# Miniprotein binders against a2bj90, part 34

Target 1, 235 residues: a2bj90
Amino acid sequence: MSRSARRKTSALNTVLRVVEVFASIQGEGPFTGTYSVFVRLAGCNLRCPFCDTRYAWSLEAGKPLGVEELVEEIARYEPSLVVITGGEPLLQRHPLNSLVEGLESLGLRVQLETNGILPAPARDEQLWRVYHVVSPKDVPVRVPGAKLHPSWVDYARATGRAWFKFLVANEQHVREVAEYVAKLGIPRSRVYIMPLTPEKLDMKELLELHSRIASLAVKWRLNFSPRLHLLVQLP
Short names: E, the ipSAE of ESMFold2; O, the ipSAE of OpenDDE; V2, 0.75 times the mean of E and O plus 0.25 times the DockQ between their complexes.

## First folded at step 4 (miniprotein)

Design mc1e
Fold by ESMFold2-Fast, scan of step 4:
Structure mc1e (fold): chain B 235 residues (1-235), chain A 85 residues (1-85)
Amino acid sequence: as target 1 above (235 residues)
Amino acid sequence: NPDELIKKAEELIRKAEELVRRARELFEKGDTEEAVELMYEAIELFLEAIDLAEETGHPELADALWRIIEEMLELIFEFERHLKS
């Protein structure tokens, strides 16, 4: 019997700093509409002016949770997708690999959301095997000091498990995204543009913004990501 | 080999500390963008050292390195917050 080949034993004595765990619908990216559990990790290596989750910037914003306890909590929701987000989840890279191992041992699908400044997973990491939505902050709404690590393009090409999602407000932003991804050799099939939503939009304005950005996606032959949770008023 | 992993962690820490020192000099000269890039390079090296510290059973070293990263992030935040563009 090859129990070790079929069963992974994670006696992981690792801790993650977690801001919140909640069930919702994935509103963004390639898995839009999927029933998901969101795990927001604390800490971020950027201070984006348009950030809607500033409460997660500090590592101290997170409560320490053991990997085993977190896996059990996530499993109780019976999700179709586990979305690991933050801050920047790769700041907690070591315990994050342990969390992914535990979730995959239960057959759960995992998606990581990252700003892509830190390197992509190496082949020997558990993170190599999961889905990644990379949100570069060096274009078009550039955050100073933000630069996509080149290993993410190699990872996307090697695995087919990474997509690149860009916040855009207008057609000039879309043009800059198109030039950027062409220069890096990122296929447009792996590129999403998403509305940059100001904090104080009413529902009519929010829908109009989505319509404009979606039209630009068609014009420029890129994929469109809504912010569906905002449109249907979910967390 | 734990001895080789410890030596690798020490070398990563030394390289990261040198990058931080150079970044501070660039901050003093007003070369903020280049300084921030060096700080992120140093953070990558410290994160690798943290992984090795955890793997070799040195959680006290990992904690110390995390504190350094938190201080670095606060410095990056202060410099970027006042950078217009």
Scores: ipSAE 0.006, ipTM 0.285, lowest interface PAE 9.1, mean pLDDT 81

Design mc1f
Fold by ESMFold2-Fast, scan of step 4:
Structure mc1f (fold): chain B 235 residues (1-235), chain A 85 residues (1-85)
Amino acid sequence: as target 1 above (235 residues)
Amino acid sequence: NPDELIKKAEELIRKAEELVRRARELFEKGDTEEAVELMYEAIELFLEAIDLAEETGHPELADALWRIIEEMLLLIFEFERHLKS
């Protein structure tokens, strides 16, 4: 028996509920434009009215996959970045740490996307070592039940491995983000504003919205995140 | 003309400071909405002064002005939160 087969028997207690695995370009945040494999985990602790991935809300939407199987599947794509998203990936925190360990062992760069309601990684977690894009849902458009865990601000300051990404539709939203960030002591260099895209925009409207939000980012000295995949029509 | 731009930045800063003083008077009287409006008007002037400071090669001035804006945003947030009338 191989060492992999022996390790795999422990995965009976290390299983992730996975909705989909696919290759694309990271369209958002600090790694925009990177060839990536996306791993969408099932389950979410919010029900955002503007959510694009409602099919991932239930844990039952995910198929059980062992960590080693998932690592092997991801590795076949030869990605520059592994994006772990969901739902809310931190709902599956224990097996997620094991997945991150496996991916790092292959030298793969990992980014987690999270709503930040659950605590930031502790120093003894594998998740401490990877990149995090935190998307608070308590501002500017408040989602019931959403509240950023304060440990994310401490994690960002301590590691330089977290950024905060806010969905904005207009300048009033940007002002609310600026107030929020100042109140929590989040460094501006760690803040991205991103267009809140309604479900039915044509390409001209989408580009005009991107231009408007980018201009506001310059004015308010914040970073800008596009939704590049929408502009180039990729998943 | 860099010297003219610096002078414009100084004029914007003086006007913004006057608006902040007036906003503080309105806050004291409980006219929170009007005070917040003046604070944001002052922030707009400070943001314009920051652009001019950066354009003319004064990044330290731009950083100082941005710290003032951050303090103003904190004040607006806390005052609005406390005065729920």
Scores: ipSAE 0.006, ipTM 0.421, lowest interface PAE 10.0, mean pLDDT 84

Design mc1g (at its last look DockQ between E and O 0.89; V2 from the best seeds 0.00; counts 0 for: pae E 1.9 > 1.5)
Fold by ESMFold2, look of step 5:
Structure mc1g (fold): chain B 235 residues (1-235), chain A 85 residues (1-85)
Amino acid sequence: as target 1 above (235 residues)
Amino acid sequence: NPDELIKKAEELIRKAEELVRRARELFEKGDTEEAVELMYEAIELFLEAIDLAEETGHPELADALWRIIEEMLRLIFEFRRHLKS
């Protein structure tokens, strides 16, 4: 960046709009089971009907927090993984890069969760070096305006630090995911299918759905993601 | 008996290839939904053949069959776009 653009970035880098910070277990994707601190950023560029974090949609839902203060708060938990989620965290891209820098200076592993509408990290961003779980919302249940930016596939290929996670309820959904990833050239090793859980499932129904989707993952040679935190009743 | 499982896989592949030929004919006639259904019937047979290839220690056959399935999935993706037009 130019000297003047770097100064503007530095001013923005000190504050994030944060909805919540909490410790739990990463229940989804390639880091399932990892003791994690979750940082939920405010603001989203989608209004998914199945969103379970609607309270994070508005940027005003977040409280301003200094990046240094946030790094210190996160570090007190001594996490094995820091999960940055939201809303859509990439709406706060500039200060997010500063947060990543601070976390990595302490040797903390960082994973970002994104809907993939905004472009993948550039090589000169701190976000280039973290792990990403990309959840496209244009398949199998298409959310209006939810088009995966093509740079995410290029980023995954170049770095090996991105995975693609899809909510599915049945085999027709899995077929649609398979068609989509074949079209985009996403290797199956980078694809997770995860149960699309209706509201108010009891534990028996939740486990049965997990078993069904896991069997489909084996059949289609895709990775399976549980929603482990729901199974063990953690936040 | 691995030799019998390999013969089974070959029969599944032949059946799947015939279904693909029939699906192509249906696409040419404009019977797209039926063609896609037949393509998925073929994919099911290819998936079973892949299971047998893996079980008998033939990963190169399994990989070849996956490449066929991936091409079929790309074709289905494109055909569904034409249905919407």
Scores: ipSAE 0.511, ipTM 0.837, lowest interface PAE 1.9, mean pLDDT 89
Fold by OpenDDE base, look of step 5:
Structure mc1g (fold): chain B 235 residues (1-235), chain A 85 residues (1-85)
Amino acid sequence: as target 1 above (235 residues)
Amino acid sequence: NPDELIKKAEELIRKAEELVRRARELFEKGDTEEAVELMYEAIELFLEAIDLAEETGHPELADALWRIIEEMLRLIFEFRRHLKS
């Protein structure tokens, strides 16, 4: 590769397409309740019918931001956690590794949210060091084109820094998750079930759904993830 | 009475084992959907037996029954895969 090609590849590795940056409480998964800065990256490899962030599906929906500038912006919030989310953050894998390096250099903890379609981090990636919440879309909801990459199971076993969060609406969905994790050999301690919430639930319906799914989590000895941000009306 | 609860757990286990046997026979016949349903009925009985084992101070029994459920779940996953093929 020519020196010019290396410089162009280095410049491409320092810019992210970002939809939004905001501070809130992590409402989901193992870090629920944590004061967090959310970095929503643009672009997704899925088109989930229940996606609440459809505006992030296109790469063009994001603004180009430099990694250094973004690290400085995040650091101003003094977060307890940086949550990298979006459509699919791993579509921007190269500049995302640079972002993680910058954030970790400041002592900030990082959690990635991914749909698990793309390969898990390799040992030589900065992403190897962070926490991952993998949200498979092949079980139970079976989004077209969704398939969990097997390397996420291996990554979870090797590092203990991955959890799996499944969207469920009823007991049949919980059963399908239980089957799936048993088959893949995912430890139940790393599995979260979370309510699949339609956009039009009122607070009473939302609470009832949470109650039902939480009871099923206990029955099937799985962890429960709330949608805490919806319950407390935060972004 | 702890002794009554243990007896109830043993009865649930026996019923669950019979359902598992029937499910295997149905699966061998190609009645995979019915086999899966019987396997889940058996899992429900094993879950109830686990609760009784925990209540009566038999955690080793509870753990053993959960390992059976995990094996059953793996089998059910394979059965469902055959239904889709």
Scores: ipSAE 0.736, ipTM 0.901, lowest interface PAE 0.6, mean pLDDT 93
Fold by ESMFold2-Fast, scan of step 4:
Structure mc1g (fold): chain B 235 residues (1-235), chain A 85 residues (1-85)
Amino acid sequence: as target 1 above (235 residues)
Amino acid sequence: NPDELIKKAEELIRKAEELVRRARELFEKGDTEEAVELMYEAIELFLEAIDLAEETGHPELADALWRIIEEMLRLIFEFRRHLKS
């Protein structure tokens, strides 16, 4: 049994720096309304001015957790979807592939949320087989250092498992998104526009903003993502 | 009257095509922001024509007009980026 113990110990040495694990409803993107467990990984390669999760920017913000331990914690929630977010989860690509392998072995569906700066998964990665919501920060919000890696468009075409979600405040932003996706050849069916929400909005303001962006989505033939968790007051 | 709505759609398309021609001339002169403004005026007219085409049972026309809009959007992106890099 010494061999089995060593194998288990070696698997535990595959470590992710995890900020938090919690159950909620996915409030955004193609899986809006799904009962989910969120796994927030530490570390980010951007410093977005509108970021709601600045506490996750540093790798030191995360507790080291072994992949096997994390899989067991997630499984206790019996989620319909595991949402891996951060920071930027692809900064921890190697142990992330191991986590995804463990979760898929249990029949759990996985969605990765990424800024798309780092390359899309290769065919031999476990990450190739899961869902990805890519949130480019080069257009329209123009965060310094943000540039979508071109492999994400090829990945979306090859797998049908990537969508592109853009923060927008007004019609000018929607026009910029429409120009961008037309240039890159991203099908409109894979594009979501989502309200860029200022830190302090009352419920009336939040609903009015959602209504305006949704109307623009209809006009420009794009999908609309709410921020449902904000509307229903969940984390 | 569906025939009147189709005539309106044809008139909107004609006006949009004229705006596109003028925008192309402005792009060639380097008047990029003015050209983009005319392109978006044309897009708004095409979007209205699409609504009329759909209401009158011509989805094939709506699809054709939408493809024109997508090509226009691609051109706007190219011209804006040539100026900045």
Scores: ipSAE 0.331, ipTM 0.761, lowest interface PAE 3.7, mean pLDDT 87
ESMFold2 (binder alone), look of step 5: mean pLDDT 83; pTM 0.802

Design mc1h
Fold by ESMFold2-Fast, scan of step 4:
Structure mc1h (fold): chain B 235 residues (1-235), chain A 85 residues (1-85)
Amino acid sequence: as target 1 above (235 residues)
Amino acid sequence: NPDELIKKAEELIRKAEELVRRARELFEKGDTEEAVELMYEAIELFLEAIDLAEETGHPELADALWRIIEEMLRLIFEFLRHLKS
């Protein structure tokens, strides 16, 4: 094997392809309202019709950044939460485990956002110890080929560190989510429904959509996730 | 031109298959990290081919490519899980 092949192998273990790093408020899921640093990793294994981060789909969209340098950059923000998102961050699983190890060594809380197609962490991974918000694309707005890996349900039950977040537009979508989670044995306490927001809603429409989905969450006894950053116009 | 787009998809699929073959060879040699990198590169090419297949009205091709990606992702994880090194 050539020296260049060995450099590529090393890069996979200690370098991540990063699209952006920025401070904001976590607008979604169980940690809504938390001062966070967002690390958007490049590459995605899905092409969701309602994706608002299509710029991150290609691995080429990411700049190579060393794990050690990235940990130092994140730490300078002094965040209450580090949100690792993408694309699909588990496509870069090896260096991601190294990043998580570095962040946890500093006492930083880490949350991953994932589509759940790749398997949940194993006990010997650093990723086992952090929080995961899984956004299945099986239902209700199905993406072709998108299938939740069953290990995520086992991981959620074993650790209490996974939640399942679904984009919904109407009551029929909520019904489909309820049937889906019941079939898979996902506890309702671990389920969030969140408004599926078309790109060009005005603020009145956005608020009305949030109100309707929140009401459905109450009716169906599920948790509600806003898209708070959209309501307060943050990134 | 839809014909040009589908030819582009076929070219991307061929390039992805080449990367998969090289990745398998690297797995056999124990070069796990480089093999995984090539698999992720192949997945990106398949994803581009899926976009082109959908744009040109070939949903069956897109579905077949998604099944390939699912198998590749499972293979990557299974290999790494058994290796545990």
Scores: ipSAE 0.006, ipTM 0.211, lowest interface PAE 10.8, mean pLDDT 80

Design mc1i
Fold by ESMFold2-Fast, scan of step 4:
Structure mc1i (fold): chain B 235 residues (1-235), chain A 85 residues (1-85)
Amino acid sequence: as target 1 above (235 residues)
Amino acid sequence: NPDELIKKAEELIRKAEELVRRARELFEKGDTEEAVELMYEAFELFLEAIDLAEETGHPELADALWRIIEEMLRLIFEFERHLKS
């Protein structure tokens, strides 16, 4: 292999396919309300019917960006949190670890959003050291091909850096989530239920849905995640 | 056998469509809770049909079924909201 070809191969391993980079407020999960930069990576291994970001499903939807260039772009926003989302970010695991290393070198806090089908980080990965919000799609609204990798439960217990967030529409969904997390041994303190929001809700309907799901969270002793960005009309 | 699997998918779709039809009738009659239960049964059958469509190399059928599921999720939400109101 020539030096040029080897250099191209190494560069490809440090290139991410990025759909968009933008500043907003984290609207979901344990860091709700935090000033964040969102990095949406291209590609997904699922086709969820409730997906808000279908435009990110194809790897071709992403622009190839070098890790160093992306780190510099993110840093210009001076964020309190970097949210890496997608698609499914773990499809680009190798360059993602390099991105995380660069961001941590700047003292930036990183949160990954993942469907949890691919294995949790190993101890020698940079991803082991950051926060993960895992959104299983095998319950309550089962998506074909969606099965949570069991290593995520072990990772959550070992590190305290993973939470599990479930889209729910009603009390039967909450019951199924409660049964699922009990069976897997996931502590309720690490479980969030979040409203499953249809595309065409007005503000009154959106608030009513949030109120209903929040009430169920109290009843079932689970954490509640809003979709705050929808309520305050941010991206 | 791809032909047998696609026939199974077609049967699942037929059963799911019948459950959706019955659910809509129950909703019109005010039997909202039973209607929602039938909608979730139909949802599970459509998900199984999508898996079979993908396995047999019919991504166009899978895409069409996903559009049906998107509409069903909207209806399930409306049914559930009505039940809670």
Scores: ipSAE 0.006, ipTM 0.179, lowest interface PAE 13.6, mean pLDDT 81

Design mc1j
Fold by ESMFold2-Fast, scan of step 4:
Structure mc1j (fold): chain B 235 residues (1-235), chain A 85 residues (1-85)
Amino acid sequence: as target 1 above (235 residues)
Amino acid sequence: NPDELIKKAEELIRKAEELVRRARELFEKGDTEEAVELMYEALELFLEAIDLAEETGHPELADALWRIIEEMLRLIFEFERHLKS
C-alpha cells in the first residue's frame, strides 16, 4: 500500500474528538512555565462539581480530527511541550496512542493529564514512553465513581514518568492527601498539591489562596503546583 | 551501591520507629499536637524507605513498610479524634 493510501486509511480509522488546540504556558504541575500546545480531547467519565471544563464532558463537544492532521497542526506551533488533556484523554486510548507515536517521531515532548480511573499504559503502548500527570478524584474532595486505578502507582515506580496532583482548599484536604499517598505508597517527590479555585475569585483572593496552599506544601513537605495561567490571565 | 541504599533504608526505618514511639509517649502525656507532628515526620521517613526498597529490588521490604504505614495511619486517626474532642 502507498504512503498516501496508508495515510488516508489511518485518518479514517484513527480519529480523535478534539475540543480545542491552542498555544499557552503550562501553568500546572512539574512542567510549570513551559511553552506548550494544549490539545483538549472531548469526553469524560466523571462529573466533578469543581470542574472548570464542563464544556468538554460530552464526546459530541469535540470535532473529529485525523491524527495526522492534528500532528501537523501541533508541529506548526514548535512547542517545547505538548499537553494532552480533556475531559479524560484515555477514553480515546487507541487513537491517542497513534497521536503520541506521531508526536514522538518529531521529537516532541508529551505530557498527558488524566484522572487515573482507567488503567495506566502497558509497556507495548506508545503512551508508556511519555509523561503523565495523574489527578485522582477520590481524595480529598470525593467524586462518586472516582477511584485511582492501582496500575498508576506501579507505572510511576517502573518508569519515573508519573506524578500525582491533588486539588486542595485547606489544611484538612492536605492531611487527607498525605494519608492517601502514604497508603498507596506514592513517593512524596511525585506528589503535587494545587489550589482548588472557586469560580469568582478576584486577583488578590487568587494570590492569597496560592500563598496559603504553597505554605501548606512546605509544612507537609509536598510539592506545590500553582495555577500560573490564572495568575497571568492566559487560557 | 545497592547495599548502601538498603542500609540507608534501615536507618530511616529505625529513626521513623523511634519517632512513632516518642509520638505515642507524647500522646499519653496529653501533648497531642506534638504527637501528630512526629507521626507525620515518621510517615515521611517510611515513605523514603519504601522508595529505596523498591529501587533496590526488595518488594518484600516495601510491603512490610507499607503495613507499618497502614497501622500508623490508624494511630494518626486516633490521635486526631482525641485532639478534636
Scores: ipSAE 0.000, ipTM 0.098, lowest interface PAE 19.1, mean pLDDT 81

Design mc1k
Fold by ESMFold2-Fast, scan of step 4:
Structure mc1k (fold): chain B 235 residues (1-235), chain A 85 residues (1-85)
Amino acid sequence: as target 1 above (235 residues)
Amino acid sequence: NPDELIKKAEELIRKAEELVRRARELFEKGDTEEAVELMYEAAELFLEAIDLAEETGHPELADALWRIIEEMLRLIFEFERHLKS
């Protein structure tokens, strides 16, 4: 009987590799403007050229935090929304389900941000009950290795708890997104287009880009996601 | 396998560089939309080369390729501004 080995295994099942935890305003997607706590998990299965958080790509970039400790840290902020992001949070799926269970037990609203390569939650996962913003990278940015798992479309239709957010720079990108979502049967009401922002734009350039993409959203009858935190200079 | 993978990475880099060259020529001719499309295709090939460089223990090559991608993305942003209106 190895009690030490059993304790070690239990700790591994309830430990997340966390890069950072901070309070801010959700700047993107369907919950834009919400006072949120962001939990950035380490590790990613993609290497997107427009990634703003390349420091989170390695699992080793994250510090090990116990699920219970992390729940307590998040709760101290008294957030309206807990945003679990990364890297790719679903790489740490098992302890992530435990985290979600703890957060839901406190009545906290949880949103996961994912690239959608790994399968959508199954009905018996805690993750089935929370909100998901899926950012496919197979169109229009065409990141190698990126392919939306088809289960995400089924999950969105079954639960009404998933939206699809696409980075776009111009009208051709919007056209490609419109064709992509039509082909997959994703309702327009579940689709957001968001400005694809190169790093270190000045404020005037950032606002002009937002204006252009928002105008395209109106023209193509899609939802628009700003990057509000960039416009108001929050993390 | 490692030697074969490096040759694959070199071939991907060569193809990506050719796409960047054609994209610049198209941009100079005013074919901005096609130029942007070729630049994104080139970025995809560089990303594949990065994966191979990392796999084969060449982090210096991977780092250099990431700097090339960052430069290309700045150029794509500049090209795309010409497409408004």
Scores: ipSAE 0.000, ipTM 0.183, lowest interface PAE 14.7, mean pLDDT 80

Design mc1l
Fold by ESMFold2-Fast, scan of step 4:
Structure mc1l (fold): chain B 235 residues (1-235), chain A 85 residues (1-85)
Amino acid sequence: as target 1 above (235 residues)
Amino acid sequence: NPDELIKKAEELIRKAEELVRRARELFEKGDTEEAVELMYEAWELFLEAIDLAEETGHPELADALWRIIEEMLRLIFEFERHLKS
């Protein structure tokens, strides 16, 4: 009996629901341009209108994969960076910590992308030691149900391992971001603004939007994140 | 109460549609900044309606509302292109 319960507990802590695994270039944030393997986990606690991965919202969209199997698959790509994204990866927090442990044992650098609604890692989690790009959805585009957990600011200050990436369309959005990060005490050096891209922009529109947002980043003394993969037509 | 939640979703959708209609009228009159503000207000109401649709087990309604939001986001960008700041 106890063996069965132990096996179930182990499976819950070592199985992830994975939508896709693929090699590409990290197109966003502080590691833009890095050869990366993307691991998209299933399930999300938000329904952002600008989300380009709606197929990952349901947990049922993910295939159950063991941590060891997933680590071996990732390692075959020989990546400079492992990007764990999804939906919301922290919904699968416990097996995610096991995945991070396996990846670190191979010397692989890990970046998590999260909406920041769930708490930041605790010191005893493997996730404490990896990089995090937090995409708050409470500003400037205001997704209902989205609220940044305050522990992410504390984590960023304590570790220097978190950055905050905001989708912006215009200068008013940048002003709202600047006010938000000032109020929360987030250092500007940890803040990225990124173009909010509606679907089906042509290349001219995409370049003009990038140019506009980049100019605003300079004006407001914030970091700029492109969406490089869109500009070079990679996934 | 699921019946009360779906009625709330219907009310939010009606209010959001009215705001979109008013935003289009304002844009045609050249009141672009006010039009954009109303579009974002409508967008927030549609998002609340989506949450309610999902909570009450109406995924088809949620999907339809997401398509409306994607089209609205594109329109907001078109409106904002007429604002030089």
Scores: ipSAE 0.006, ipTM 0.212, lowest interface PAE 12.5, mean pLDDT 82

Design mc1m
Fold by ESMFold2-Fast, scan of step 4:
Structure mc1m (fold): chain B 235 residues (1-235), chain A 85 residues (1-85)
Amino acid sequence: as target 1 above (235 residues)
Amino acid sequence: NPDELIKKAEELIRKAEELVRRARELFEKGDTEEAVELMYEAIELFWEAIDLAEETGHPELADALWRIIEEMLRLIFEFERHLKS
C-alpha cells in the first residue's frame, strides 16, 4: 500500500487521546520564539514531583480525536511549528506516527517533546523524520522509573534531529548534567539547560533565575533554554 | 505478503503477553519498578502488532490491542501508586 493510501486508511481508524490544542509561542528549546500549535497528549509513564502538567497524567484526561480531525484542527492555525507534548507522547506511538505523517504531508514542521524512556524512532517510522527534544529525568533530580533509552544518543548522532534539555536550579545541577552527557557521549551542542521554575515566581524572580542559569550555560559551554512563555505571560 | 505480516503480529502479541506475565510476577514479589519497565516493553510490542493489524486489514484486532494497552496503562498507574504511597 502506498504511503498516501495507507495514511488515509490509518487516519480514519486511528485515535489519539488529546488533552488540549492551542496556539502560542514555543518558549523552550532550539525553536524558542516560533509561532506554534501545541498538541498535549494524555498519559504519562512518570510522576515527576516538579511536573507542571499533572492534569495530563491520566489517559482519561484526554478526549479521543481521530488523526484526520486533529490534522485539520492544527492546520487551521497555520503554524510555523507543531509541538507535540504531553504527558508522554510516545505512549501513543502508533497513532502518533499517523499524526506526524498527516502533518508532514501539509509541509508542517513537527517537534516532539519526550522524556526519552521509550526507544527513539526507528528508520521506518514517520517519527524518524521530525525533531525531538528529549528531557531525561535521570539527572539532575532522579525521578523513579526514569532512565534515558540509549537509542536516543544514537538517533541524535545519526540524524541531528534530537536535543537534550535538562531542568536545573543551581551550579551543582549543571555539573551533574555535564558529567552525565560526557559519560553518554552526547555532544554539548545538543544540550540545553533550562531554569527549574518554582510555582508563582514574580517577574523579577523569573528574570533573575533566567539570568543565573544563562550565566551557568556560558560558564559550562552548554546551550541555554529560557521559559519564554512564562516571561511574556503566554500559555 | 499479508499472511506473513499477520503471523508476525501474532508473534509480537505472544512476546508481549509473556512480558506482561513476568511483570505481574515481579509485582507480586515487590519488584514494582522492574514490573513497570516490563509493562512498557510489552506496550511497545503491542503497538507494533497494532500497526501490522491495520496494514493487513484487521482493524478489529487493532482495536482489541489498543484496549489492552489502555488497561495496561491503568495497571501501571496502580503499580506506581504502590511505589509512592
Scores: ipSAE 0.000, ipTM 0.159, lowest interface PAE 14.9, mean pLDDT 80

